# VH-VL binders against q0atu2, part 321

Target 1, 119 residues: q0atu2
Amino acid sequence: MLDKKARIRTSREYRNVFEKGKRLSGRFLIIYYVENALDNNRFGFITNKKIGMAVIRNRIKRQLRAIVREYQGQVKNKHDIVLVARAGIGKSSFEGMEKDYIAIMKKAGLFARNANKID
Key: E = the ipSAE of ESMFold2; O = the ipSAE of OpenDDE; V2 = 0.75 times the mean of E and O plus 0.25 times the DockQ between their complexes.

## First folded at step 16 (VH-VL)

Design ti1 (framework fv_dusigitumab; at its last look DockQ between E and O 0.88; V2 from the best seeds 0.85)
Fold by ESMFold2, look of step 16:
Structure ti1 (fold): chain C 119 residues (1-119), chain A 121 residues (1-121), chain B 111 residues (1-111)
Amino acid sequence: as target 1 above (119 residues)
Amino acid sequence: QVQLVQSGAEVKKPGASVKVSCKASGYTFTGYDINWVRQATGQGLEWMGWINPYSGDTGYAQKFQGRVTMTRNTSISTAYMELSSLRSEDTAVYYCARDYDYYETSYFDYWGQGTTVTVSS
Amino acid sequence: QSVLTQPPSVSAAPGQKVTISCSGSSSNIGDTYVSWYQQLPGTAPKLLIYDNNRRPSGIPDRFSGSKSGTSATLGITGLQTGDEADYYCGTWEDSPSGWYVFGGGTKLTVL
């Protein structure tokens, strides 16, 4: 599970990311992200009734949390990042969601870049 | 400028099918879901279903399950709605609308101009 | 009948105030967020209110929205003849694949 300080907590904080943040879409996921004033990242997870019934929405959130936890060490700091499940995500595999997350985060420039070697 | 432009009016016989197109411009087509909504003359709005144009996944209103098919062609940024086994009650204006995610919900922020489908009885 | 219930019509004079109700249930309005759409005669619907009470850019502040329990309300002040339209509430409802539902619509006449 993510550390308490790495979670977006309130509905106002969530709405701020939607209102002020940048948006990038993938096959099953959308991210909204904005620079924060902290020294760390905060993550939020959104599903809505468009996804399906509560049991499916809760399963998706658990899977997304697991994906984020696995890659959090690669994420550049100082960002509030909300992952939104897209319609149809309930038909995807864990691996499909993971691949989608990696692609979106790379496109957003949110993964730390490998050091370039200069001889 | 976000724009959804739909195909022209159609006149069909009962039992036929109709396929309405919705061409998107001014935004990344695969980045937003498309919903289809119809409206019979003098009646209210009736939601038909959604398509995720990236994945091709769909969800249909129960009333239309088995008669509606929503598809897309991402290379030309176009969504399609096909309704089969037409009957006079299907006479309506058909709209496509862009779905915008916001917090724990979503809403339709841009709409096509509508396509009139008339089923002669 | 519509899952979301609206009065079929309302009317008021220019400059007056009107409210339009939208009654739903715990499976929709009760735990979701309501949008309102305006449909001027002969045109496509247009987003008027989202997230219960927020206005998109370009919508004047004389349009307002609220939600309480399983009901939502659209308020319009300073009525103008250009406000004559049909008004629809809408939201997502609990279902296996997500259903969007609209109210039956309310015809506003500005006398």
Scores: ipSAE 0.834, ipTM 0.915, lowest interface PAE 0.8, mean pLDDT 91
Fold by OpenDDE, look of step 16:
Structure ti1 (fold): chain C 119 residues (1-119), chain A 121 residues (1-121), chain B 111 residues (1-111)
Amino acid sequence: as target 1 above (119 residues)
Amino acid sequence: QVQLVQSGAEVKKPGASVKVSCKASGYTFTGYDINWVRQATGQGLEWMGWINPYSGDTGYAQKFQGRVTMTRNTSISTAYMELSSLRSEDTAVYYCARDYDYYETSYFDYWGQGTTVTVSS
Amino acid sequence: QSVLTQPPSVSAAPGQKVTISCSGSSSNIGDTYVSWYQQLPGTAPKLLIYDNNRRPSGIPDRFSGSKSGTSATLGITGLQTGDEADYYCGTWEDSPSGWYVFGGGTKLTVL
């Protein structure tokens, strides 16, 4: 479970990332990311109705949180990052999501140089 | 400049199939889902389904399941919608539209010009 | 027939204000955000409002949106002849594969 300080929690915070952040798309994920004025990263998760019913959305959200938690120590600091689940993600495996997350984060240049779990 | 350019008008017989194309430009094609929406003459908009151009995954409206197939060719940034077993009530203008994910929802921010499909004996 | 209900038509004189309602349920409007689309005669739909009340670039502030409960409303002030068009609300429905639903559309006539 992510620490409370590592979570984007308010609608205002989410919209700030969407409006000011950069956007990158992967196979199953879209990320919006922007620098923040904090000493830590914050993550947000969006699973909208496009990806399926509530049970599916909740499952996907849990899986994405698990992935982010696993790699959070390797992400460059001082960023707000929102993960948006894309249509079709409900049929993907956990490993597939993880692979996509790593790929898109690499493309964004958000992993620290000394990151070792992403290889 | 984002553009969606669709194929030309089609005239088909009942029972035939029609395949409409939608060529995207001005953005990364695989980065945005494509939706298909149709509109019969004098009627409202009817959502048909979506496709993720990156994965190829699709979701169809229940009404069209088993009869619609959405595909894409990423090399030419083109989405396709094929509708089979055509009937007269399928006569409509068919639109492709780009899906923009924003916060807890998405909306269709760019639309193709539409393709008229006429089904008549 | 449409999942979302709109009045079939509204009319007003230039310079006046009009409102278009969009009624849904807890499985759609009640649990998500609404978009509005403008369709001028003989043209493709155009995004007018997103996220209940936000305007894309190029849309004048004469157009506004709001949502309360299971209903959404489009407002148009300072009505112009060029506003004569069909207007559709739309949103996502809670469904197994994610379904988008439109309102039945409202024809706006400028008198």
Scores: ipSAE 0.854, ipTM 0.944, lowest interface PAE 0.7, mean pLDDT 95
ESMFold2 (binder alone), look of step 16: mean pLDDT 92; pTM 0.944

Design ti10 (framework fv_dusigitumab; at its last look DockQ between E and O 0.84; V2 from the best seeds 0.83)
Fold by OpenDDE, look of step 16:
Structure ti10 (fold): chain C 119 residues (1-119), chain A 121 residues (1-121), chain B 111 residues (1-111)
Amino acid sequence: as target 1 above (119 residues)
Amino acid sequence: QVQLVQSGAEVKKPGASVKVSCKASGYTFTGYDINWVRQATGQGLEWMGWINPYSGDTGYAQKFQGRVTMTRNTSISTAYMELSSLRSEDTAVYYCARDYDYYETSYFDYWGQGTTVTVSS
Amino acid sequence: QSVLTQPPSVSAAPGQKVTISCSGSSSNIGDTYVSWYQQLPGTAPKLLIYDNNRRPSGIPDRFSGSKSGTSATLGITGLQTGDEADYYCGTWEDSPEAWYVFGGGTKLTVL
């Protein structure tokens, strides 16, 4: 599980990222990212009702958290990053989500140059 | 400048099919879902479905399932909505609209000008 | 017929304040955020309010939105003749499948 300090938790924090951050879209994910004044990254996860019922949204959220944890150490520091799940993600495999995450994070330039497990 | 430009008016017979196009410009086409909404004369807005232009994934309103097909051509940034087995009740103005995902919801921030589809014998 | 209920019409004189209600349930308005759309006569709908109470760029502050429980409200102060239009609330539902729902629409007449 992500450390408490590594999580975006409040509506205000989320909206700050949406309003001030940059936006990039992938196949299944949209990311909003902005520099923060902290020494660590914070991640937020959004699965809105377009994704489907609560059980589906929660499953997707768990999977995205697992992906983020896997690559957390390779992400450039001092960023707030919100992952928004796109409609249709529920039909994707875990590997498909992971691939999309890696691709979009690379496009955003958020991975460190010394990333080890990046396809 | 974000724009959605739709194809021209259509006149169809009952039982026929109609395919409306929606060409997007001024933004990354694959980065935003497209929704289709129709409005019969003097009536309210009715949501039909969405398409993810990147993946091609769709979600249709139950009312139109089996009769509506939403597609896209990414090379020309164009979304399509095809409605088959047309009936008089399908006479309406059809709109495409860009879906903006924001926080825990989404809203339609840009709309096409609308396409009038008339179904008559 | 519409899942969200709006009054069919409202009217007021220029300069006055009007409110348009949008009533839903716990499965829609009660559990998510509401958007409002303005449709001028003979035109496509236009986004007016999102996230219950936020205004897109270009929308004057005399337009406001609020939500409480399973109901949303659009407020218009300093009514102008150009505000004469149809207004629709909208939001998402997620059961059994995800779908977007509109209110029935409210015709605003400026007297």
Scores: ipSAE 0.865, ipTM 0.941, lowest interface PAE 0.7, mean pLDDT 94
Fold by ESMFold2, look of step 16:
Structure ti10 (fold): chain C 119 residues (1-119), chain A 121 residues (1-121), chain B 111 residues (1-111)
Amino acid sequence: as target 1 above (119 residues)
Amino acid sequence: QVQLVQSGAEVKKPGASVKVSCKASGYTFTGYDINWVRQATGQGLEWMGWINPYSGDTGYAQKFQGRVTMTRNTSISTAYMELSSLRSEDTAVYYCARDYDYYETSYFDYWGQGTTVTVSS
Amino acid sequence: QSVLTQPPSVSAAPGQKVTISCSGSSSNIGDTYVSWYQQLPGTAPKLLIYDNNRRPSGIPDRFSGSKSGTSATLGITGLQTGDEADYYCGTWEDSPEAWYVFGGGTKLTVL
C-alpha cells in the first residue's frame, strides 16, 4: 500500500495532471505526469470501465499499486504521476505490466540516475 | 493535425466479408486505441469494438462476436475492421474513432470520415 | 436499465435555449462520466462535451453539460440554425452486452 501522502486524492488533483501533464503511452499503460510543488511524489491509478468489469478493474489497480510501491524509491521526487490502464491490460500478466511500467518510466526520464530499488 | 482517413465505399453481396481501413496521421498511432462505430441509414450510432494498436488486443460488442475482426498494421499506422457473413442489416456507414483517456473516462475525440458499406443481392 | 434513453426530437426557435436529456442506469451514467457528440447532416460525429461538462477546444460556451444521478443533460443556448443536428450521449458500460453505449440520439430542429 502507498503512504497516504504519496496518493493523489481528489478529482481536481487528478484532472490537473491530465490538463497540465505530459502523456506517454506503453503497451498496457499510459502515464500522465507533471511536476508538483511538494517535496514528494504522488501517484494515482485509473481503470475506466473499458478495462472490464469491477473485479478485473480492482485486480489491475491492486497490481499497479504493488508495482509502483516496488519501484517508488527510484522515482525522481516532486511529480504527480497518474497511471492509466489501457484497454486489453486485463489479459496481461503481472510481469508484463511491471516490464511496461519500467519501460515507460525510463522513457519519461522519471527514474533517478543510478538509483537502486528500495522496497 | 490528427486525421483518420478511411477506405472508400464498398458494395457487397450477402454472405461476403468487408474490410474497412482507417489510416491515422498526426499522432503516435500505437499510443491511442481505435474504436469502430456504425450507423445504418437514418439510425443511431452503434459501437462495435476497440483495438489497442500497440498490443493488438481487441474487445467486441456481443452482437458482433464471431463476425468481426479488428486488426492493425503499425508500420503504416492503419487499423482495420473486417465484418464477415454480411447481411442486408449490415448496410451502414462505418466509422473509426480515436479513444482519448481523461480522468475516469475516455471519449472519441477524432473520427474518420466514414465508409459506406452496402449489402445487396 | 442499461440503455441510454434520449428524446427522439426537440425543437426551439433561433436564440432560445434547448436541453436534451440522456437517462441511464447505475451500470452506466450512475457510475461513469458522459460525453456528447454532435452529428451535423451528412457528416461524422464530432465530440461536443466530455467528462460530463467539459468542452474541447473550439466548442463555444453556449454548449454545456451536466450529470445528476443516472441522468445527463446537454444544454444549448443562443440557438442557431447551424445547430440543427443529431446529438448523442455516450459512456462506457461495465455490462457484458457492450462496453460502450450511445443514446438513441436526439434530432434538434431549429424552427
Scores: ipSAE 0.796, ipTM 0.910, lowest interface PAE 1.0, mean pLDDT 91
ESMFold2 (binder alone), look of step 16: mean pLDDT 92; pTM 0.944

Design ti11 (framework fv_dusigitumab; at its last look DockQ between E and O 0.89; V2 from the best seeds 0.84)
Fold by ESMFold2, look of step 16:
Structure ti11 (fold): chain C 119 residues (1-119), chain A 121 residues (1-121), chain B 111 residues (1-111)
Amino acid sequence: as target 1 above (119 residues)
Amino acid sequence: QVQLVQSGAEVKKPGASVKVSCKASGYTFTGYDINWVRQATGQGLEWMGWINPYSGDTGYAQKFQGRVTMTRNTSISTAYMELSSLRSEDTAVYYCARDYDYYETSYFDYWGQGTTVTVSS
Amino acid sequence: QSVLTQPPSVSAAPGQKVTISCSGSSSNIGDTYVSWYQQLPGTAPKLLIYDNNRRPSGIPDRFSGSKSGTSATLGITGLQTGDEADYYCGTWEDEPNAWYVFGGGTKLTVL
């Protein structure tokens, strides 16, 4: 469901969000986000070696993609949004990551007009 | 504007413990991890571990497992590193550093001034 | 000894250029991104280069970085006596478990 149009694809696109975007950190996640010139959102997912070995990093990315897919219909359009795994995330649960994502997205003002109804 | 200010020099005997503080200002303390790095006189930099100040989670270099404890007090924006069972080889300058996540890596963008710990018998 | 190998020292006259190498492996430099730190005598390290070749605000463009394969290089042009310092490369490693690796350091002497 997170098709090619909704993905940040190249390293240059990712770096643009880090360089020009706003940063907001939670317990397990950091988001970088910037308004884009499209009519849709694009999402990216980043881990690095401080998180752990590749199998752990890939598990975390898969879980974050699932969370984003679940809530993507509630996200305001026209944003490039990169989710960065924070040190210690390997010790979290899926529910913990999900709650952190919801809290961060609310703080960033990225949920649509009904965002205050999300847990 | 970002500052990391560390506690003063310490002189310890072998077998004692030392606790170094690192007070952050000019940014949201819980938003960035803190790493600890030490440097013996005339030697290179040696990474000791990280703390996520939001969660309190830590990761330690294997060399220091069982001897190091990293903690924080978020209400005063302060990180701590405690090293126990001190030996003469632990004589070094101890630094805290802010960890900045960027793309598929991270790096230490701001450092404390360092805390000299001398272990002598 | 460090997993990241740097020459122990380099030197050159004011106004000249030097390069400082940092040799690693496929498990670090080969699939990661390198930072460089400058440590002036008696001071804390300072970030000089990140993401292989980018400069933080306030670092002059006479400092440059590059990466090729499993090696990284710091370049310094227009050398000044104030550049006399120790220089460290660094990156994350994930084997056997996550840790941050610094190179052994290179002492730059400006004659």
Scores: ipSAE 0.841, ipTM 0.925, lowest interface PAE 0.8, mean pLDDT 92
Fold by OpenDDE, look of step 16:
Structure ti11 (fold): chain C 119 residues (1-119), chain A 121 residues (1-121), chain B 111 residues (1-111)
Amino acid sequence: as target 1 above (119 residues)
Amino acid sequence: QVQLVQSGAEVKKPGASVKVSCKASGYTFTGYDINWVRQATGQGLEWMGWINPYSGDTGYAQKFQGRVTMTRNTSISTAYMELSSLRSEDTAVYYCARDYDYYETSYFDYWGQGTTVTVSS
Amino acid sequence: QSVLTQPPSVSAAPGQKVTISCSGSSSNIGDTYVSWYQQLPGTAPKLLIYDNNRRPSGIPDRFSGSKSGTSATLGITGLQTGDEADYYCGTWEDEPNAWYVFGGGTKLTVL
């Protein structure tokens, strides 16, 4: 489970990331990321109605949270990172989402070169 | 500068197909979805569907399912919308528009100039 | 016919204020964000308002948006002749599948 202190929770926090952060797009994910003044990373997850029905959006959020948890220890410190699900992500496999996440995070310079799964 | 430039006007017979192109520039083409919207003369805007230029995944309005095909060529940053089995009611201006995902919303921040498609016998 | 309902037309004199309403339901406007588009005669639509009440760069502050319940409103103060256009509200619907919905459009005439 992702710690509460590792979550972006308020609209203000989200908007700050969107307005001040950098944007990178992957196959299924868009990430917005910005440095924060904390000693920990915070993650946000966005699945808008373009993704589909609420049950689909919630499933995608669960999957993305699972992926983020698995690699959390390998992300550079002091960042707010928002994951925005792209249209069509509902048709992808979990492994496909994971691959895309790793690729985009590496491209952003937020991951080590050889990021591995955490057991 | 973000630009969407569409192909020229088309005149088709009923039953034929039309393929409209939308060339994007000034941004990373694969980073933003493309939507297609049409407008019959004197009528309102009608959403047709979206395409993810990175994955090629699409979502179509039910009204056009089975008759519309959205594709893209990433090497030339161009999106395509093909509509088959044309009928007179398909006469309209067709627009491509860039989709911007922001927080819990999505909106169309840039539009092509439009392509007039006329279907007549 | 449109999922979102707008008045077909509004009119006012230069310098006056006008409002354009957009009525939907709990499944669209009620739980998501509304955008507004301006379409000048013979041109493509242009983004005017996003996220209910935010203005893109280049849009003057005399244009405003708001949302309450299942309805959205576009406000235009200090009306100018150049504001004569069609205005459309739009948002996403997720039932039974994801699709974007526009209002029927409102023709604004500057008297």
Scores: ipSAE 0.810, ipTM 0.930, lowest interface PAE 0.8, mean pLDDT 94
ESMFold2 (binder alone), look of step 16: mean pLDDT 92; pTM 0.945

Design ti13 (framework fv_dusigitumab; at its last look DockQ between E and O 0.84; V2 from the best seeds 0.75)
Fold by ESMFold2, look of step 16:
Structure ti13 (fold): chain C 119 residues (1-119), chain A 121 residues (1-121), chain B 111 residues (1-111)
Amino acid sequence: as target 1 above (119 residues)
Amino acid sequence: QVQLVQSGAEVKKPGASVKVSCKASGYTFTGYDINWVRQATGQGLEWMGWINPYSGDTGYAQKFQGRVTMTRNTSISTAYMELSSLRSEDTAVYYCARDYDYYQTSYFDYWGQGTTVTVSS
Amino acid sequence: QSVLTQPPSVSAAPGQKVTISCSGSSSNIGDTYVSWYQQLPGTAPKLLIYDNNRRPSGIPDRFSGSKSGTSATLGITGLQTGDEADYYCGTWEDSPNAWYVFGGGTKLTVL
């Protein structure tokens, strides 16, 4: 479970990341990210209606939270990061989503220099 | 500058197929979904489906399932929509549009110029 | 027939205000976010409003949007003859497969 402090909580906070942040896409995921004024990272998760039924959206959110939790210690601090599920993600495996997340975060330069090694 | 440039007008006979292309430029093609929307003369907009150009996954409106195929060629940043078993009712302008995710929704922020497909005998 | 209902036409004189409604249901407008598209004669649609009430860059503030319950509204003030166009609302709808719906469209005549 992500710590309460590590969550993007309000619609205004979410919208700030979309409006001010950088965007980077992978196969199943998009991240939007922006530096924040905190000492920590905050994560948000979006599964809108275009990706499928509510049961699928809820499963995807749980899987993405688990992935983020596993690698949270490797993420550079002071970023608000929103993970957006892409259309078609409901057909992916957990491993596929995990690999995609790792690749995107590396490409964004968001893994800490010596902590970017997950392989 | 984001651009979506579509192939030229087509005239087809009933029962034939048409394949419309949509070439993207000014952005990372695989990073945004492409949607296809058509509009018959004097009628409204009708959503046909989407393609994720990275994965190749698609989703089609139920009305077109079995007749539509959406594909892409990532090396030339081009999406395609193919409609088979054409009828006169398929006479329309066909648009591609880029899908942009924002918070809990998404919308079509850039559109191709449209491709007129006329089905006549 | 359309899942989202718009009046077929509206009209007003230059300088006046017009409102275009878009009525939906709990499966779409009621729990999602609405976009509006403008289609000038002979052209492709273009995004006018997103996220119920936000304007993309280049859209003047005389265009506005709002949402209440299962209905959305596009407002246009200071009407100009160049605003004569078809206007469509749109949103994603709950579906086993992803599904986008447009309103039937509203022709705005500036007279």
Scores: ipSAE 0.806, ipTM 0.913, lowest interface PAE 0.9, mean pLDDT 91
Fold by OpenDDE, look of step 16:
Structure ti13 (fold): chain C 119 residues (1-119), chain A 121 residues (1-121), chain B 111 residues (1-111)
Amino acid sequence: as target 1 above (119 residues)
Amino acid sequence: QVQLVQSGAEVKKPGASVKVSCKASGYTFTGYDINWVRQATGQGLEWMGWINPYSGDTGYAQKFQGRVTMTRNTSISTAYMELSSLRSEDTAVYYCARDYDYYQTSYFDYWGQGTTVTVSS
Amino acid sequence: QSVLTQPPSVSAAPGQKVTISCSGSSSNIGDTYVSWYQQLPGTAPKLLIYDNNRRPSGIPDRFSGSKSGTSATLGITGLQTGDEADYYCGTWEDSPNAWYVFGGGTKLTVL
């Protein structure tokens, strides 16, 4: 589980990322990211009804949290990052989501250069 | 400036197929889903489905499943909606619309000008 | 026929205030954000309100949105002749196929 301090929790925090951050789109994910004034990264996860029923949305959130946790140590610090799930993600495999996450994070330049577990 | 420009009016016979195009410009085409919405004369808006231009993934309204096909050509930033086995009830103006995914919501922030499809014997 | 219910028509004189209701259920309006679209005669729909109560750039503050429970409301103050149009509410339905649903539309006549 992600540490409490590593999570975006409030609507205000989310809005700040959406309004001031950069946007990049992948196959299954859209990320909004902005530098923060902290010593750690914070992650937010967004699923809307376009993804599917509540059961599906919750599953997707769990999977995305697992992916983010796996690669957390390889992400450049001092960023707020929000992951927005795209509609097709409900039919994707976990590996497909992971691949998309890695690709989009690389495109954003958010992974450290010495990342070891990144394909 | 975001624009969605659709193909011209179509006249078809019952049983035929129609393919409407929607060319996008002014933004990254693959970054936003495209939705299709139709409107019969004097009637309300009816949602048909969505397509993810990045992957080609689609979701169709149950009413149109098996009869509608949504595709895209990323090289020319164009989305397509094909409706087969046309009937008179399919006579309508068909719209494409960009889907803005942000926060906990999704809404259609830009619309094409519409394409009139007339089905008559 | 429409999943979301709107009054078929409303009317008022210039300068007056009108409200348009949009009634749904817990599976749509109840737990999601509502958008409103304006359709002038002979034109494509235009986004008017998103996220229940937010206005896109270019939309005057005469237009407002609100949501309570399973219902949403569009408010128009200082009614102008140019406001004569059809208005639709819309949102996503909590379904296996992720459906978007529109209201039946409301025709606003400026007297």
Scores: ipSAE 0.642, ipTM 0.898, lowest interface PAE 1.0, mean pLDDT 93
ESMFold2 (binder alone), look of step 16: mean pLDDT 91; pTM 0.942

